# VH-VL binders against q8ka87r5to149: the designs that were tried, part 34

Target 1, 145 residues: q8ka87r5to149
Amino acid sequence: PNKFTVKAQEALQAASMLASSKQNQQIEPEHLLSVMLGDHDNIACQIARKLETPVDTLLSVVDREIDRIPKVTGASATGQYISSDLGKVFDTALKEAEQLKDEYISSEHLFIAMSEAGVKVSKLLKDAGIDRNAILKVLTSFRGS
Short names: E, the ipSAE of ESMFold2; O, the ipSAE of OpenDDE; V2, 0.75 times the mean of E and O plus 0.25 times the DockQ between their complexes.

## First folded at step 9 (VH-VL; framework fv_diridavumab)

Design r1 (at its last look DockQ between E and O 0.70; V2 from the best seeds 0.73)
Fold by ESMFold2, look of step 9:
Structure r1 (fold): chain C 145 residues (1-145), chain A 120 residues (1-120), chain B 111 residues (1-111)
Amino acid sequence: as target 1 above (145 residues)
Amino acid sequence: EVQLVESGAEVKKPGSSVKVSCKASGGTFDVYAISWVRQAPGQGPEWMGGIIPIFGTANYAQKFQGRVTITADDFAGTVYMELSSLRSEDTAMYYCARDRWGYLYGMDVWGKGTTVTVSS
Amino acid sequence: QSVLTQPPSVSAAPGQKVTISCSGSSSNIGNHYVSWYQQLPGTAPKLLIYGNNKRPSGIPDRFSGSKSGTSATLGITGLQTGDEANYYCGTWDSSLSAGYVFGGGTKLTVL
């Protein structure tokens, strides 16, 4: 697959807006995780709550990490680019979508990828009990069959 | 699976502006960047700027800041580049190109290019 | 004032190997992935290498890339006459005016 679902695109747009509000040109996995967990309707938030993760505490940690991301001000501050770490998340999400035989890269593929891509948020998620197996188990439970 | 097509060649006078379109067929603009690259006769490529269409935020090379404007119409699948205050040195081939994951992995799809000629 | 420095030309006979260098700084090659492009006469540039050392689909394994510090290298083995082209490195530069930069180019002559 080469296309994100509408919900995944909305999360990515929100991550871009968050990065802009923090004067970050680099869009990082931390931005994406923050907006996904902070959105009540996002599947990542629903999964984390089902796993009994203290979402507000996790968001506080992620927001502190965002504050450590370099800021760019002045005439060059308007542009944005995808960080190498977010690129690793996207590559991992693509592989997850292929492995699950899905047509699109979805919010759940992005969430799995953030836990599995070996980036900074991967450790935060694993320490909170969120990994591929935990996420997939919750997703199976949501299907109800 | 993506093909990029620039609008047709232009002949312009110094001091005028040019607006070139880039239509993407057979693909999406998700988090891919669309860059504008020009190449004067006998010279190497020169990046002018780009946009990640779903974000709407453009990046501009310092050399072109203030003269170039890049916009996207995501529903039309089209990116535009406008270069103002044209000079003879702006005579070049102008390409649009797609870059996977924003500007991360380099430009993997290129248009055929369109010529802009600036002469009095 | 090229940000990325390449040798202007290189040559070798068919079947031989060449290496093309690209020298930059910490704000570009040092912190960002490097790509390489081939431009045959009269055509648009074509991506040969991305992510420092990865090949797009359809690029033969005779083409390779590597990066060390603030320098990158394109390797071409088993040279063919069809490899005669200009070669450019490219990368993101995250200094004050963040943007993409190309090297000045290297003309490869075969034989």
Scores: ipSAE 0.690, ipTM 0.873, lowest interface PAE 1.5, mean pLDDT 89
Fold by OpenDDE, look of step 9:
Structure r1 (fold): chain C 145 residues (1-145), chain A 120 residues (1-120), chain B 111 residues (1-111)
Amino acid sequence: as target 1 above (145 residues)
Amino acid sequence: EVQLVESGAEVKKPGSSVKVSCKASGGTFDVYAISWVRQAPGQGPEWMGGIIPIFGTANYAQKFQGRVTITADDFAGTVYMELSSLRSEDTAMYYCARDRWGYLYGMDVWGKGTTVTVSS
Amino acid sequence: QSVLTQPPSVSAAPGQKVTISCSGSSSNIGNHYVSWYQQLPGTAPKLLIYGNNKRPSGIPDRFSGSKSGTSATLGITGLQTGDEANYYCGTWDSSLSAGYVFGGGTKLTVL
């Protein structure tokens, strides 16, 4: 029940790498959202573009938020942990996967979760017109094409 | 039900190293953190360090920094803890434990523990 | 010595309520979720409470957790003889040496 798809795992790993490059010890939803929207092959990016979201503008906002995350240097820079906000996203993603009767947590579930988890990125996505219903409508259109 | 299976008891001389393994039965760790927690006789649990296999990053308690190494083999579904420069005070039960999202929600699955005895 | 401070022992009669406190600082309890563990003699610790106040599956509702500021509290109602054990709080500490920390433990005796 807590298994992630390969694509989801890759996104998480990319988020970790981004956090590391920013000298962030905590991995936040902002890191995950940034790497997902920045990847044209990621379903989240495709959904956002289908919704005619100005992805570059949204990415800029997300990146500014990332720059506000505390930085660590030296020995403290080793080792990462998941933030409470990212944990909320994961919990929400798990519930979403269960509700849709999926065996794995996918990038779709993570993107829906980020819009619905009530964290900072949720507000950003909401302001951009992205919510669960909008995402699901686009997904339906993808499957029907 | 997921279980953590640890390697067998160890008897070591001072100055030597010990490597304990922790294998998840029938699965991978995904976004879980695997922590190593030891407990000396009559003492409380002591966190040594942990690893989030999907990220490949390990955290260590300051007390053990430079003396402990935690690694993960995702293909084998196994996490290892190596403690070097063993001392008599390292005699303890060593547990591996799983935490759901990194180190966020507490250790919900524990191994049965591995006894490590350090004596001359 | 422990980063998190617990009372060494508490005791009460069957059916009564007990509380166990856990005090820390802003870098741990103040900013991170608290977990509670029960340890019976000769066994590994068992997760009792996570996320400050959530119970894992199989844990009865007579166990409760709360957090305020830099302190956490474990509550046990309807005390049973089987509750006699050591209890430990734990949480992440995001200080310079980030890591997980346990309390010193509380021995609960059922009178």
Scores: ipSAE 0.888, ipTM 0.943, lowest interface PAE 0.5, mean pLDDT 94
ESMFold2 (binder alone), look of step 9: mean pLDDT 89; pTM 0.928
ESMFold2, look of step 10: ipSAE 0.630; ipTM 0.854
ESMFold2 (binder alone), look of step 10: mean pLDDT 89; pTM 0.926
OpenDDE, look of step 10: ipSAE 0.857; ipTM 0.937

Design r2 (at its last look DockQ between E and O 0.73; V2 from the best seeds 0.76)
Fold by OpenDDE, look of step 9:
Structure r2 (fold): chain C 145 residues (1-145), chain A 120 residues (1-120), chain B 111 residues (1-111)
Amino acid sequence: as target 1 above (145 residues)
Amino acid sequence: EVQLVESGAEVKKPGSSVKVSCKASGGTLDVYAISWVRQAPGQGPEWMGGIIPIFGTANYAQKFQGRVTITADDFAGTVYMELSSLRSEDTAMYYCARDRWGYLYGMDVWGKGTTVTVSS
Amino acid sequence: QSVLTQPPSVSAAPGQKVTISCSGSSSNIGNHYVSWYQQLPGTAPKLLIYGNNKRPSGIPDRFSGSKSGTSATLGITGLQTGDEANYYCGTWDSSLSGGYVFGGGTKLTVL
């Protein structure tokens, strides 16, 4: 697949805006994770809650990580770029979508990718008990409901 | 197969402006950057700027800041580059090129280029 | 003049190995992925290496890339006449407002 779902695109756009508001030039997985978990309508947030993850606590940790990201003067979207870590998440998400034979890269794929890409947010999610298998189990339960 | 189709050659007078278009055909990734790269005769490629359509943000090289404008029309799948206050030194081949993850992994798809000639 | 510095030219006989260096700084090569481009006469540049050392599909393993510190290197083994071209390194530069930068280019001549 080479297309993202509307929800995935919206999450990415929100991540960019968050990065801008934080005066970050690079867009990191932490930005993406923050906006996804902070959105009750996002599947990642719903999955986390289904797993009984303390989402607010996790968000606090993620936000602290965001605060560590270098800041640039004159906060704007100009000059923004995708970080190498976020690139790894995208690569992993693409592979995940292919493995599941999905036509689009969705928020589910991005969430799985963030847990599996071996980046900083992967560790945060792992520490919170969130991994690919846990996510897939919840998704299966959603389909059966 | 993904292709970038650029508009036709341009001949311009000094002081005028030129607007080149780049249309993406085929299946392209949503998270990508379209860059504009020019190359004067006998010289290497020079990055002018780019845009990540999904973010709606444009990036410009400092050299062209204030003189170049890059925009995207998502409905038309087209990116535009407008260069104003043209000079003879702006005579070059102008390429649009795609980067999969917003400048991260290099420009993997290139247009055929648009020749822009600036002469009195 | 270019932000990234390359040797202007290199040459070798068919079957030999050549290396092309690309020197930058911490704000570009030091902190960002390096890409390499091959440009044959009369054609647009072609992505040869990305992510420092990764080959796009269709690029033979004769081409390799590496990065150390603020420098990058393109390696070409089993040199062929068809490899005669200009080669450019490129990367993102986070200095100033941020932007992509190319090296000055290296002309490879196959003797």
Scores: ipSAE 0.876, ipTM 0.940, lowest interface PAE 0.6, mean pLDDT 94
Fold by ESMFold2, look of step 9:
Structure r2 (fold): chain C 145 residues (1-145), chain A 120 residues (1-120), chain B 111 residues (1-111)
Amino acid sequence: as target 1 above (145 residues)
Amino acid sequence: EVQLVESGAEVKKPGSSVKVSCKASGGTLDVYAISWVRQAPGQGPEWMGGIIPIFGTANYAQKFQGRVTITADDFAGTVYMELSSLRSEDTAMYYCARDRWGYLYGMDVWGKGTTVTVSS
Amino acid sequence: QSVLTQPPSVSAAPGQKVTISCSGSSSNIGNHYVSWYQQLPGTAPKLLIYGNNKRPSGIPDRFSGSKSGTSATLGITGLQTGDEANYYCGTWDSSLSGGYVFGGGTKLTVL
């Protein structure tokens, strides 16, 4: 499958808009994580809060990392491309969806992939107690009520 | 399997514009780029620009900045390229091509190409 | 001229091995994945190698790719007359507003 759920598409579009507002042509996992955790209704934010992660502190760290991403100004400021690290996240999310026999790549797959893809945000998430097993355990508890 | 089809061949006068469409069929990919690549007779391919339709953002090669416009129709899977101020040097085969994750992995699906001929 | 430099031609006998180089800079090959394309006469380019060294489904393992620093190499073993084609490297170049670039091309002749 190479289709994203509507919620995942919205998160990707929000990441693109955040990158544009920061004058970044490279869309990074940091952009995606920031918009997902910053949206109260996103499943990633709900999972992190269920795990009692200090979401606002984590967001502050991610947003500082975004400020370090190179900026491009002038006539080219509207063009964008996907960073190699975000590509690793997408490949990992695709593998998760395939392993679980899911037809769509969801926000949950993207969140798992950000913790597991071995990119910079992966360390931030794991240091905050967020990894594949923790995410899946929370998702099971959401279903079990 | 994904297939790309360009609109039909065109003959144009110098100074005019051409607009070529690229329709995608087959499997859906949500975070892909569509690039426009031209190739003059006896020469190598030349990237003109591209677009990532889900983001609605276009990138242009510096050589074509100001002459080329690339747009996408999200729900129809169609991408358009318009090249203005045509010159005889613009006579070429024009391809659309898809890259899987934006511009990350190279162009894995190509159209058959369409000719644009610029003559008086 | 292309920012990615390839030899204009290369040749070898059937059954032999050939390599094709692609030389760039830190703004392109040094920081972005490299792809390789085969173009047979009268056809669109075909992707042979992506992600520096990965083969799409259906590409035989006698085609290989590698990257070191700002240079990339396409290797072809067991040469066949059907391999006579033009070969192009390609990558993203993040300088000057960003864009995709192709090498100037290499004509492979199988003698």
Scores: ipSAE 0.659, ipTM 0.868, lowest interface PAE 1.5, mean pLDDT 89
ESMFold2 (binder alone), look of step 9: mean pLDDT 89; pTM 0.929

Design r3 (at its last look DockQ between E and O 0.77; V2 from the best seeds 0.78)
Fold by ESMFold2, look of step 9:
Structure r3 (fold): chain C 145 residues (1-145), chain A 120 residues (1-120), chain B 111 residues (1-111)
Amino acid sequence: as target 1 above (145 residues)
Amino acid sequence: EVQLVESGAEVKKPGSSVKVSCKASGDTFDVYAISWVRQAPGQGPEWMGGIIPIFGTANYAQKFQGRVTITADDFAGTVYMELSSLRSEDTAMYYCARDRWGYLYGMDVWGKGTTVTVSS
Amino acid sequence: QSVLTQPPSVSAAPGQKVTISCSGSSSNIGNHYVSWYQQLPGTAPKLLIYGNNKRPSGIPDRFSGSKSGTSATLGITGLQTGDEANYYCGTWDSSLSGGYVFGGGTKLTVL
C-alpha cells in the first residue's frame, strides 16, 4: 500500500499541528502517539483503554518527552520535516499493512508500528503492556463476535 | 509508479517572476515531499525549497528566502514554485523531485526539468 | 561554497575501486540520513544510495554507502566506463532555517 486511511491522515496532520504548537520543526513519534491517545475516538485510545492502560499517565510521560524536543523560531520556522524515528515508524507500518494484505496504512498499523519500531515510544508502550500481540488480540475482539 | 512533469520552458526579463508547476501522477505515499532543484549550466544541483503537501508546510533554502514561494494544490497533485525578482543568474534547468517520506530518504523520482532563461 | 564538501574529481581505470567523501557537520550528516546521486551527462540526477547505505531497486551492489560521525563515503567497485558521471551527496540540514543540501559534486573520470 501507498495510501493512508482518512483517520490515519487526520492523526498525521494533528501530529504536525502539535509539533507546530511546540515550535518543533521535527515531527517525532511522540507527537503522533500523543494525538492518537489523546483522541477518545481514535482506535489507539480505544485499544489502550480495553487493555486497561492508565492512558493519562502514559500521556503525561509522552508530553514530557515532547517538551524536550528542540524548539526553532525565526523567519523560516514554519517548515517541518520527519524525524528518522518517525520514518522507522512509517516503514514498520507499511510492512504491517503489507503482511496483513491491507490496501491502506491505517491508525492500527501506525499504533502497532509505534510499539514495534524500536524507537523511544516503543519502550514506553511495551512497559505499559502494549505490543503487537496485545494490540492484535484487542483488534480481533473488535472485528469478530 | 510516480511521474513528475514540470510546466513548459520560460523566457523572462530581469526583474520579472516565473511560476513553474509540477504535476505528480501515479501512486505516491501521502507523506511525500516535492522539492525544487535548479541547475545552472556547468554547475551542480541547488535545492531551492520543498513542500510536504499533507502538512501544507514549505521549507526554503536560506539563499532563496523571500524570493521563492512554494504551494500545493491538494486536488490536482500539483505543486507550484514561484521565483521573483529574476536575474540573469537564475537562468537554469529547474527540476521537481519527490522524496517518499518528507525529505527523509532523498529524491528518488525526478522530472525531466524545464528551462527558465532570464535575459534582456 | 557548499555546506557539504566533496573532492572536485577522482579518476581510476576500469575494474578499479574508488571512494568519494562527503564532509559536513552535526546539523546535517551527523543527524540525518545521507543520500548519493549520480548524474550522467545530459540527464537529471538519479538516486544511488539512500538512508546512508541502502540501494534503490536496480542499483548494482558495487555501489555502497557509509557514514561515520559527520562524514559520508560512496564506494564504487568494478568501475565501468558507464560510471563516468558527477556524483553528489545530499542530506537534510536542520540548522535554524532547515533545508536540504547537496555537496559540491565529484567528477568521476574512468580512464
Scores: ipSAE 0.713, ipTM 0.881, lowest interface PAE 1.3, mean pLDDT 90
Fold by OpenDDE, look of step 9:
Structure r3 (fold): chain C 145 residues (1-145), chain A 120 residues (1-120), chain B 111 residues (1-111)
Amino acid sequence: as target 1 above (145 residues)
Amino acid sequence: EVQLVESGAEVKKPGSSVKVSCKASGDTFDVYAISWVRQAPGQGPEWMGGIIPIFGTANYAQKFQGRVTITADDFAGTVYMELSSLRSEDTAMYYCARDRWGYLYGMDVWGKGTTVTVSS
Amino acid sequence: QSVLTQPPSVSAAPGQKVTISCSGSSSNIGNHYVSWYQQLPGTAPKLLIYGNNKRPSGIPDRFSGSKSGTSATLGITGLQTGDEANYYCGTWDSSLSGGYVFGGGTKLTVL
């Protein structure tokens, strides 16, 4: 698959806006994770809560990491680019969607990818008890409901 | 297979503007960048700028800042590049090119190019 | 003049190996993926290597890429006459307002 779900696209756009507001030129996985966890309607947030993850605490940690991202004076939405770490997340998400035989890359795939891509947010999620298996287990429970 | 189809050759007077279009067709990605790269005769490629449609943000090379405008029409699947205040040295082949993840993994699909000639 | 520095020309006989270097800085090659492009006469550039060392579909394994520090290298083994072309490295540069940059190009002549 090479297409993203509408919700996934919205999350990416929100991540871009967050990066812009922080005067970050690069869009990082931290931006994406922040907006996903901060959105109660996002599946990532719902999964985290189902796992009894202290979402607010995790979100605070992610936001602190965002504050460490280099800032560009006068930075706006223009001039942004996808970071190498976010690229790794995208590649992993694509692979995940293929493995699950899904037609689209969804927020679920992105969330799994962030936990498995071997980037900074992967460690944060791991420390919070969030990995691919945990996510899939919760997703299975959602489908059985 | 993804293809980029550019608009036809342009002949312009100095001081005028040119707008080149790039239409994407085929199996496209949602997260990509379309870059504009020009190449003057006997010279190497020069990146002018690009746009990531999903973000709606454009990037410009400093050299062309203020003189180039890159826009996207998602409905038409088309990206445009407008270059104003044309000079003779702007005579070149203008390519549009796609990068799958913004500007991260290189331009894997190229248009055939649009010749822009600026002469009195 | 180019942000990325390449040797202007390299040459070798068919069957031999050649390498093309690309030198940059921390703001470009040091922190971003390097791509390589092949340009045959009268054609648009063609992506040869991306992500430092990955080959797009259709690119033979005779072509290889590597990156170390602020430098990148394109390797071509089993040189063929059809490999005669200009080769350009490219990457994102985070300096100033940011932007994509190309090397000055290397003309490869097959002797």
Scores: ipSAE 0.863, ipTM 0.938, lowest interface PAE 0.6, mean pLDDT 94
ESMFold2 (binder alone), look of step 9: mean pLDDT 89; pTM 0.929

Design r4 (at its last look DockQ between E and O 0.56; V2 from the best seeds 0.00; counts 0 for: pae E 2.2 > 2, SAP .503 > .496)
Fold by OpenDDE, look of step 9:
Structure r4 (fold): chain C 145 residues (1-145), chain A 120 residues (1-120), chain B 111 residues (1-111)
Amino acid sequence: as target 1 above (145 residues)
Amino acid sequence: EVQLVESGAEVKKPGSSVKVSCKASGGTFDIYAISWVRQAPGQGPEWMGGIIPIFGTANYAQKFQGRVTITADDFAGTVYMELSSLRSEDTAMYYCARDRWGYLYGMDVWGKGTTVTVSS
Amino acid sequence: QSVLTQPPSVSAAPGQKVTISCSGSSSNIGNHYVSWYQQLPGTAPKLLIYGNNKRPSGIPDRFSGSKSGTSATLGITGLQTGDEANYYCGTWDSSLSGGYVFGGGTKLTVL
């Protein structure tokens, strides 16, 4: 029940690397959202574009939030931990996958979770017109095409 | 039900090294953290280090830095802990434990432990 | 020597309430979730509380957790003889290289 798709795993790994490159010890939803929206092959980016979200503008906002995350001197991959906010996203993603009766947690679930988990990125997505219903509508259109 | 199965008891000489394995039965680790926690007789648990397999990076307690190595084999669903330069003080029960979403929500699944005895 | 400080022992009669404190600092309890573990003699530790105040499935509501500032507290009501065990708090410590830390443990005796 806690298995992630390959695409989801790749996004998580990329988020970790981004955090490391920013000298952040904590991995936040902002890191994950940034790498997902920055990847044209990621379903989250495709959904956002389908919703006519100004992705570049949203990315800029997310990146500014990342820049506010505390930095550690000599930061490396060692000592990294998952933030409480990212944990909430994961909890929500798991529930979403279960509700949809999916065997794996996918990027779709993570994106929905980020919009619904009640964390900072949730507000950013909401302000951009992205919520669970909007995401699901787009996903339905993708499957029907 | 997910269980953590550890390798068998070890008896080692001082100065040698020991490698203990922890295998998850019926599941994958994903973004769980697998920690190694030891407990000497009459003492409390002591965190040695851990690994989040999906990230491929291990964290170590400062006390064991340079002497412990934690690795993961995703295909085998197994995590390893190698402790070198063994001393008598390293005699303890060694547990592997799983923590949901890294180290966020506590260690909810524990192995039965592996006894490591260091004696001349 | 433990990063987290616990009282070495507490005791109470069956049916009574006990509390176990866990004191840390801003780099650990102050900024991270606290977990509590119960360890019965001859067994591995068992997760009792996580996320400061959440109970895993199977843990009765007699067990409660709270956190304030750099301190955490485990509460046990309706004490039972089977509750006699060692209890440990634990949390992440983000200082320097980061790592998980346990308290020194509290031995609970049921009188």
Scores: ipSAE 0.750, ipTM 0.913, lowest interface PAE 0.8, mean pLDDT 94
Fold by ESMFold2, look of step 9:
Structure r4 (fold): chain C 145 residues (1-145), chain A 120 residues (1-120), chain B 111 residues (1-111)
Amino acid sequence: as target 1 above (145 residues)
Amino acid sequence: EVQLVESGAEVKKPGSSVKVSCKASGGTFDIYAISWVRQAPGQGPEWMGGIIPIFGTANYAQKFQGRVTITADDFAGTVYMELSSLRSEDTAMYYCARDRWGYLYGMDVWGKGTTVTVSS
Amino acid sequence: QSVLTQPPSVSAAPGQKVTISCSGSSSNIGNHYVSWYQQLPGTAPKLLIYGNNKRPSGIPDRFSGSKSGTSATLGITGLQTGDEANYYCGTWDSSLSGGYVFGGGTKLTVL
């Protein structure tokens, strides 16, 4: 697959808006994780809560990392681009969707990918007990099947 | 497979502007970057700028800042490039090209290109 | 001059190997993925290598890429006359306000 679900696109747009509000030209996995965990209705937040993850602590750490990202201002500083680390997350999410034989890249694939892509937030998620198998187990329990 | 189609060749007078379209297969919510690259006769490619349509943000090469405008029409799946204050040095082949994850992985799909000729 | 420096030309006999270098800085090759493009006469560039060392579908394994520090290298083995083309490296350059940059190009001749 080479398309995102509507919900995944909304999360990516929110990450872009967060980066813009912080005057960051590079959109980082930290931006994406922050917007997904900070929305109580997002499946990523629901999964983390089901796993009994200290979501507020995790979110505080992520938000502090965002504040350390370089700021860019001025008349010509309006464009944004995807960071190399976020690109790794996208590649991992695509592979996850292919392995699960899904037609689209979903919010769940992005969350799994953030834990599995080997980027800074990956260690943070894994240290909190969030990895591919934990996420998939919770998703199965939500369906009841 | 994804394909890109530029609008047809144009002949322009110095001092005018040109607006070239690029129609991409796929939805308006993809995160691909669409770049505009030109190539003057006998020279290498030159990146002019690009846009990530899902975010609506454009990036411009410093050389073209103030003369180029890149926009996306989400409904039509089309990206536009307008180059103003044309001069003879702007005579070139103009390509649109796509990068899968923003500008990270290089341009994996290229249009055939369209010629813009600037002469009196 | 181009931000990314390539030799203007290289040549070798059919069946042999060549390498094409691309030299940049920490603001580009050092911190961003490198791509390589092949351009046959009268055609659009074609992506040959992405992500420093990965091949798109349909690109034979005779083409390889690598990078070390602020330099990248394209390798072509088993040269064929159809490989005669211009070759360009490309990458994001985060200096100033950011932008994509291409190398000056290398003309490959198969003798």
Scores: ipSAE 0.519, ipTM 0.822, lowest interface PAE 2.2, mean pLDDT 88
ESMFold2 (binder alone), look of step 9: mean pLDDT 89; pTM 0.929

